VH-VL binders against q9xwc2. Designs and how they scored, part 38

Target 1, 164 residues: q9xwc2
Amino acid sequence: VTCDFKNELVSMNWNVKNNKIQIHFEHNNLTENRWTSIAFGDGPGMNNLESIIFSRREDNVITTNSGYTPKKKKVVVDDVSYVTVNDVQITGNKLKVTVSRPLGPAGPRNFSLDQCLNWMVVPGGSLSNGKFKKHHGKIFFIKDVCAAKCTAERIQRINSNKAL
Below, E stands for the ipSAE of ESMFold2; O stands for the ipSAE of OpenDDE; V2 stands for 0.75 times the mean of E and O plus 0.25 times the DockQ between their complexes.

## First folded at step 24 (VH-VL; framework fv_tixagevimab)

Design z26 (at its last fold request DockQ between E and O 0.81; V2 from the best seeds 0.78)
Fold by ESMFold2, look of step 24:
Structure z26 (fold): chain C 164 residues (1-164), chain A 119 residues (1-119), chain B 109 residues (1-109)
Amino acid sequence: as target 1 above (164 residues)
Amino acid sequence: QMQLVQSGPEVKKPGTSVKVSCKASGFTFTDSTVQWVRQARGQRLEWIGWIRVDSGKTKYAQKFQERVTITRDMSTSTAYMELSSLRSEDTAVYYCARHTYIAQGFDIWGQGTMVTVSS
Amino acid sequence: EIVLTQSPGTLSLSPGERATLSCRASQSVWRNYLAWYQQKPGQAPRLLIYGASSRATGIPDRFSGSGSGTDFTLTISRLEPEDFAVYYCQQYDYTPPWTFGQGTKVEIK
């Protein structure tokens, strides 16, 4: 059961309690006028992917938006986000953010994470005049994430096995 | 308590410069983008520019681009705004304000510094 | 640049009455990043509302904000004696300059 992801650029973990999912996301290089995202859905074509999008303005404002990718290289950002931001920290170019949402259907598309599907991290894209431009660089794929199984009890068991 | 404390009032002649200080206390200075805003008597507030405390990067309104310099001193938690080539139309109260990276508006304001430009 | 136009210019009301203040932007404000401030004579502005609808820390719940895009409203559900002041809207769009409205004066009738 996969409940985290880590490489040189990003660190992410998630847990479920009381039908809510909490996602802790870190990005080591979010520079100004840039965005990064977590996307959810099946298929390498990036069609119909639900997203949580983080962005940094030139004036250091950090925003979090829900959105989706209806087709490759297009991002639609929801005017009103359905994702709760619990904490945000920016130190240099290192972003740390904690968000939460219902595990089941939420937002304008009734999107559910109470199913197994692929997760993706988009490492970066540009913001220009407030517009989210297409990303550049390699997307990080996490296949077949069953987030509903990432309960505190199961995560505790996983950590115990690592210590042995 | 979180506060911004500004330097005292200034009376200046046309063609000279003024430098206003803005000292921060009670919050993490490096989390701030410090804003400078002025208000002439009976007029609306006018944005001058900002400085990111973490990097020292600045942005100025086009109107002030050639005459304003905003700086900060991290050792004293103080921001500064210097306006040169003063004219009578620069007579105003000058404010500094905090805007944090979580975009919760200009939540802390200095008390204001009256700058009077007259012959 | 985004021009903010407030209406009415002056609102003459009594304590206990409901005040409705309007702010219209010349173009859509990015992510509804619009704030409301109260200013009394000789004082710095006081933040009331940010992000169009979020109440700043320590602001009484009689103050509320609403609206999106180009049309925004500040509502004071029941005026208290201390609420008679000038109110400014302000946008902090993606692209500076960040502008303020001309103000609405709320005065004792």
Scores: ipSAE 0.745, ipTM 0.881, lowest interface PAE 1.0, mean pLDDT 91
Fold by OpenDDE, fold request of step 25:
Structure z26 (fold): chain C 164 residues (1-164), chain A 119 residues (1-119), chain B 109 residues (1-109)
Amino acid sequence: as target 1 above (164 residues)
Amino acid sequence: QMQLVQSGPEVKKPGTSVKVSCKASGFTFTDSTVQWVRQARGQRLEWIGWIRVDSGKTKYAQKFQERVTITRDMSTSTAYMELSSLRSEDTAVYYCARHTYIAQGFDIWGQGTMVTVSS
Amino acid sequence: EIVLTQSPGTLSLSPGERATLSCRASQSVWRNYLAWYQQKPGQAPRLLIYGASSRATGIPDRFSGSGSGTDFTLTISRLEPEDFAVYYCQQYDYTPPWTFGQGTKVEIK
C-alpha cells in the first residue's frame, strides 16, 4: 500500500479519517507567478483528471483550488473550490499545504476516491494575468494509490514492517 | 493586538513631498504585503500601490507611478509611502493595509494619516 | 481597469431587517480576490468578507458574501444598530489597479 510519495522536488502524503481524506503536499521550488497541481482520475493518461491546483502570485498570495484537466487542454479551475484548505505555509520557495475532501463522491464532477487510482503531480506552469499557462517539465506518476486504505492504523503497520 | 500604526497628520505646500510611515506589531511583518490607499473627503477609496515585504517588490497604479515610492524597513517592521510633487488634489486620508500569503484579504488596516496640501 | 459599481447608493432600513448589497464588476473577477469592507465615520475600513464568501476572523455570521464572475453580493441577515455604515467592495485580481466600489450607505430608516 502506497500512502507516501517523495522525490527531489515534491512530497505527498495521504491520510484517511472519518471518511475524509487529508492530503499533505510539499513543493520545494514554487516561485512567484507559478502554479503546480496534483491530479487523479479513472481515465487513461491526462484525460479529464480531477485536479487540485496551487498557485503563487507575485504579491505572494497562495491559492488552492479544485479543478480538472481536460484531455490535451490546460487545467480548468472550478468557480467554487470543493476542497478544504487546512494549512498553508510558504517559506522562501518551499510550499507546504494540507487539504481535505470527502473520500466518497465529491465536487461538481462527483468523483470518488474509494477506488485505487494513479495519481499525478504537475511540477509547474506559468501564471500570466490570472491565466494558467501550459505546464513544463516531466509529470510525476504515482501508480496504484489506494487512498481509502491509508488509515493511521494501517500506516503504522506498514512502517513497522519496513523497520524489520 | 495585531495592528498597523501610522504617522501623524501632515500639512504640506504644493510641490513638496510627504512620507507617511506604517509600523506593524503583533504579527510577522515579513509574511505580509502592504497596500496603500487614500480617500478624499466624501470620496471612494483609491488604490495607490503595494509592496511585498520579504522581497521589497512594488507595484504602483499608473496614476501615481511617477510620483510615489513605497518602501519597507524590515528591522523596524515599518512600511513607507512617499508622494512627491504634491497637489491640492492629493489632500486625503492615506491608509496602509496588509494581507498575508494565505489570501485572507486585507485584514489589518492602519488608522489613517490625514495629508493636507494647501498654498 | 476593472470598475466596480455598487448598488444601491443608499439603503434605508430598520434594525432587524435584511440588507442586500450588490457589487458589479466591469470584467470578470476571480472570486478569490473579491473582498467586502465596512467603514464608519472617522474610522479605517474593516474587512468583513474575503474570497467573495469567507468571513474574516471575528465577523458575525449575520454577514455573508456570495457571487462569482461579475456579480457579487453582501448580505446582512439581521441588521444590528452597529451595522449602519458605508460598505465597500474591492477587487485585487491580477491586473492593477486594485479598485474599490463607490460604496453603499446603509442608514437607519
Scores: ipSAE 0.848, ipTM 0.925, lowest interface PAE 0.5, mean pLDDT 93
ESMFold2 (binder alone), look of step 24: mean pLDDT 91; pTM 0.930
OpenDDE, look of step 24: ipSAE 0.730; ipTM 0.880
ESMFold2, fold request of step 25: ipSAE 0.668, 0.698, 0.696; ipTM 0.859, 0.866, 0.867
ESMFold2 (binder alone), fold request of step 25: mean pLDDT 91, 91, 91; pTM 0.931, 0.928, 0.930
OpenDDE, fold request of step 25: ipSAE 0.214, 0.472; ipTM 0.762, 0.819

Design z27 (at its last look DockQ between E and O 0.73; V2 from the best seeds 0.00; counts 0 for: pae E 2.1 > 2)
Fold by ESMFold2, look of step 24:
Structure z27 (fold): chain C 164 residues (1-164), chain A 119 residues (1-119), chain B 109 residues (1-109)
Amino acid sequence: as target 1 above (164 residues)
Amino acid sequence: QMQLVQSGPEVKKPGTSVKVSCKASGFTFTDYTVQWVRQARGQRLEWIGWIRVDSGKTKYAQKFQERVTITRDMSTSTAYMELSSLRSEDTAVYYCARHTYIAQGFDIWGQGTMVTVSS
Amino acid sequence: EIVLTQSPGTLSLSPGERATLSCRASQSVYRNYLAWYQQKPGQAPRLLIYGASSRATGIPDRFSGSGSGTDFTLTISRLEPEDFAVYYCQQYDYTPPWTFGQGTKVEIK
C-alpha cells in the first residue's frame, strides 16, 4: 500500500487516524508569488480534481486553501478552506507543511478520500494579485492511492520491513 | 517574552529626517516581516511599509515611496524606518510590528515612537 | 486600495451588555484576511482577531469575529470594564497597501 511519494522536488507522506487524514508535504523550490498543490481524482489531466493548494505571497506569507480544478491547469480556491493547517515552515525556498482533513466527505463538493484514487502533485504556477494562474510543467502522478489503509499500524509494519 | 522596543521620542524641524529603531527580542528575527505603521492624533492607523528580515526586501505604501527607507540589521535584530523631508503632517506616533509568515495578523507591536515636526 | 468603513462611530454601552461592531470593505477581502485590534489611549494596538474569526493568543472567548467578502463583525458577548476602548479592523489581503478602518469607540454609557 502506498503511503508516501518522493522525487527531487517533492516529498510527501500521509496517515489516517480517527477518521482524519494527515498529509506531510515538502516542496524544495516554492519561490515568492508561486503556488503548488496536491490534487485528487481519476479524471484525465486536471479536470474535475479536488485540491489542497499552497501559495507563497510576495511578503513571504504562506497560505493554504482547499479548492478544485474545474479545467486543465487552473485552480479555484474555496472562499473558506475546510483543510486544517497543523504546521508550516519555510526555510529559503523549502516549504514544509502538515495539513489534515476528514477522510470522508468534506467541503462544498463533499469530496471523500476514503476510496482508492489517483493523487497528483502540481509542481507550481504563478500567483498574481491574488489570482492563481495556470501552471506549467509536468504534474507528478501517484496512481491508485488507497489512503484509508495508511494507518499507524500499517505504516509501522512497512517501515519495520525496510529497516531489515 | 517576545517584544519590540523602539527608540525614544523625537522633535524635528520641517525638511529634516528622522530614523526610528525597532529592536526585536524573544523570537527568531529572520522568521518575520517587520511592519511600520503610524497614527496621527485622532486619526486612524496608517500602514507605511514592510521589510522581509530574511532578504531585506521592502514594500512601501505609495504615499511614502519617495521619502521612506526601511532597513534591518540582522546582527542586532533591529529594524529601522527613516522618513525624510519631514512636514508638520508627519507628526504622529510611529509603530513597528511583526507579521508572521502564516498570516496571523500583527501580533507584537513596539511601544511607539512619538515624532513631532515643528518649527 | 481597499477602504474599510466601520460602524457605528461610537457605541455607548454598559458593562455586561453585548457589543456588535461592523467593518465594511470597499471590495472583497480575499479568504477573510481581516484582523481586529483594540487600542487604549497612549498604547499600541492589541491584536484580538485574525483571519476574520480566529482569536489571537490570550484573547478571551467573549471576543468573536465573523463575516466574509465585504462585511465583517466583531462581537463582545458581555462587556467587561477593560473592554471600553477603540476598535479597528484591518485588511492584509494579497496586494498592499494594507489599510485600517477609522475605528469604533466603545464607551461607558
Scores: ipSAE 0.542, ipTM 0.822, lowest interface PAE 2.1, mean pLDDT 89
Fold by OpenDDE, look of step 24:
Structure z27 (fold): chain C 164 residues (1-164), chain A 119 residues (1-119), chain B 109 residues (1-109)
Amino acid sequence: as target 1 above (164 residues)
Amino acid sequence: QMQLVQSGPEVKKPGTSVKVSCKASGFTFTDYTVQWVRQARGQRLEWIGWIRVDSGKTKYAQKFQERVTITRDMSTSTAYMELSSLRSEDTAVYYCARHTYIAQGFDIWGQGTMVTVSS
Amino acid sequence: EIVLTQSPGTLSLSPGERATLSCRASQSVYRNYLAWYQQKPGQAPRLLIYGASSRATGIPDRFSGSGSGTDFTLTISRLEPEDFAVYYCQQYDYTPPWTFGQGTKVEIK
């Protein structure tokens, strides 16, 4: 059971308490007019993924929204986010965000994290006047993440870097 | 304790320039964006522009782009708005306001500076 | 530019009544970048709501915001005497200018 992920660009850890999952996410190089995201799906690959999207504007505004990635399409940001932002800070290009959501079904797509799923991290994509452009580069892939098993009593830390 | 304090009222002739100051206290000035807004008597709020304090980057409304300059002095935690080629239509109360990077709205406003342009 | 249109222009109500204010955008606005302000005569605007529905620090719970896309609403569940003022919405989305609505005046009936 994976409850921690880290590579040279990003690090994140998560745990479940009171049927809510809390995710602490760090990105070491989120520059202006860029976005990154954590995506969830049952696979294979990138297909209709639920996403938590982090964006940085040219005026240094950081935004966290729920969204999804349709098959072979650009990321879509929800009009109303179902993800709660607990903390956010940026120093230079280093972003630190803590977010939470229900472990069970949530959002307009009624998507649940109570089952084991693949997690993906988008290293970065460009923003243009509020438009999310396609990401470039390698997607960080974490296979078979079972969030429900990551409680305060049992947290397993694993450093891995798999790419799709 | 957190506040923005603006400079006093100004009376100017047409064609001259005015520079309004906005001093921050009680918070880390460098972490914020400052916007400038004006309001003529009985009129709506009108957006002028913003400055990112840490980098000095600015954006201006097209209406003011040729006449306005927004600057900041990090050593004194002060933002400035200079408007040149003043006209009678520029008579208004000018406000500064802060916005943090977490997009929680402009939560701290200056008390306003009345600028009167008359011949 | 994004034009914000507020309605009604004037709302005449009595203390204790419910006030509903509308802010319509000419194009979609991310709700993260929609705020509501209160302004009383001779004073600077005061932040009430940010992110369309989040109350600013110190704002009473009788104030609430809702909406998404092009339609946003500020609700005052039960008007207090100190709530009679002018209310503005502002968008600060990606493309300047960060426009304001023309305001709604809530006055005592």
Scores: ipSAE 0.803, ipTM 0.905, lowest interface PAE 0.6, mean pLDDT 93
ESMFold2 (binder alone), look of step 24: mean pLDDT 91; pTM 0.932

Design z28 (at its last look DockQ between E and O 0.04; V2 from the best seeds 0.00; counts 0 for: pae O 13.7 > 2, placed apart)
Fold by ESMFold2, look of step 24:
Structure z28 (fold): chain C 164 residues (1-164), chain A 119 residues (1-119), chain B 109 residues (1-109)
Amino acid sequence: as target 1 above (164 residues)
Amino acid sequence: QMQLVQSGPEVKKPGTSVKVSCKASGFTFTDSTVQWVRQARGQRLEWIGWIRVESGKTKYAQKFQERVTITRDMSTSTAYMELSSLRSEDTAVYYCARHTYIAQGFDIWGQGTMVTVSS
Amino acid sequence: EIVLTQSPGTLSLSPGERATLSCRASQSVYRNYLAWYQQKPGQAPRLLIYGASSRATGIPDRFSGSGSGTDFTLTISRLEPEDFAVYYCQQYDYTPPWTFGQGTKVEIK
């Protein structure tokens, strides 16, 4: 069961409780006028990626939006975000965010994470005069994430077995 | 207790300059963007500009671009706004305010500094 | 520049009544970047609402905000004596200048 992801740029983990998913996301290099995102797809035949989008404005405001990416060059943020921000920290260029959303259907696209699907991390794109421009760099893929299985019980059991 | 404390009232002649101070306490100064806003008697609030404390980067409203300088001193946790070439229409209460990176509006305001420009 | 127009200019009400204050923007504002402030004579503004609808820390639940696009509303569900003041909306959308409305004065009838 995959309940975390880490590389040189990004560290994240997720857990579910009471039909909500909580995601802890770290990005080591979110500079000003940039955005990054976590995107979710349905598997083979996928179109439009449901997204949680983080941005850093020139005035240092960090924002979190729900939205989607119909194409790699286009980011569409929802007018009313259905994602809750539980904590935000920025130290230098290192972003640490804890967010939560319903595990089941939520938002204008009725999108659900109570299914197995691919997760992606978009490492960054430009933010210019309030417009989200296309990303640069390689997207990080996490195949076949079954987030509903990432209960605290399951994660604790996995960690306890490693200690034996 | 998080607060911004501003310098006292000033009476100035036209053509001179004024420098208003804004001292922060009770929060991490470097995490903030300090905003400067003024309000003439009976008038709306008017945004002047900001300083991003960590970098010292500034942005000014075009109306003030040629006359305003916003600075900070991190050793004293103090921001400053200097307005030059004063005119009688610059008579107003000048406020500093905090805008943090968590986008919760201008959540802490200084008490205001009355600047009176008269001949 | 985004111009914010508040209405009414003055709202004359009694304690216990419901107050509804309007803020209209000259162009669309992302609702996460709209705030409401209260200001009493001789005092600095006090943040009430941010993100169009979220109450700031320590703000009583009789204050609520709503709206999106160009139309935003502040509601005080039951006026208390301390609520008679001037109220300002503000936008802090992506591109400066950030602007305030001209204010709505809520006064005792």
Scores: ipSAE 0.556, ipTM 0.820, lowest interface PAE 1.9, mean pLDDT 88
Fold by OpenDDE, look of step 24:
Structure z28 (fold): chain C 164 residues (1-164), chain A 119 residues (1-119), chain B 109 residues (1-109)
Amino acid sequence: as target 1 above (164 residues)
Amino acid sequence: QMQLVQSGPEVKKPGTSVKVSCKASGFTFTDSTVQWVRQARGQRLEWIGWIRVESGKTKYAQKFQERVTITRDMSTSTAYMELSSLRSEDTAVYYCARHTYIAQGFDIWGQGTMVTVSS
Amino acid sequence: EIVLTQSPGTLSLSPGERATLSCRASQSVYRNYLAWYQQKPGQAPRLLIYGASSRATGIPDRFSGSGSGTDFTLTISRLEPEDFAVYYCQQYDYTPPWTFGQGTKVEIK
């Protein structure tokens, strides 16, 4: 039982079980020294977003971090990630990551996904000397994602084009 | 430049079949879900079914489940809707429409195909 | 299946007036996968709003969508002569059928 989103660049599946959300994220073109992220927000636009950040520093070194994006600022990576990495695969430039976090409040900002939020996927940003630079490209928006409803009790196909 | 172009009007006898085509251009067809909708004269839109282009998976309204087949040809970027055992009540304009990740509604519609079923 | 009921059936207004159209779902539409279409005689439907409140490309800002759960609204803030048409809502959230409302005709008074 999953909810999902897919486009030409990324695919994402998620489900909730035992008050945890598991997200399977795929990026088709994450080159070296690049990062991507899933951001969560309760309002319009890109403001104070909670984020799960996936980065490829060099070669096959993949890092997953929790973080947030302050208003009109670069992404800030948490000192200690509260997101659990369950699986990481990189083949060429194709990244596959499975992560999990509590559905309720988590992390240094006590951010909860138990309410309906906008999800935003950052297609890519640059890493310079291990530091996150501003993202490039158009953000992919998934409006009003209600993660709590994507459970075994209710089968949902939530991707925008429902292709898979 | 994005468009769906449907095949021309059809005149059919009861009990026969009709196959309407819907050719996509100007966008990535494989990322699309294509739905088919019909509309009798002066009537509401009626949902027939959809096909997920990438997988070829289909779903049909219960009303049409035994008579309709929706397919796609990715090589020609064309979706098809075939309706068998035609009845006079099937007389309508048939539309195809696409839904993609960047257009989270059916933003591109074919021009419609008039199917007339008469004895 | 989710049944969408639109109201009113017919809305008679003059150019310049505000139009408010309702679309009620028989059950909650998850993540507001609700779209609004405009259809003029002899033409295919045209997407106006998707995701309940997002305007499609090229749609004038006088069109707006709102609502969640089971109650959705399309608003035309100031009717233009070209806005007199039939409007449909559609849900594309749940497993098929992806049902349409029965339509609301906006006609000139």
Scores: ipSAE 0.000, ipTM 0.568, lowest interface PAE 13.7, mean pLDDT 88
ESMFold2 (binder alone), look of step 24: mean pLDDT 91; pTM 0.931

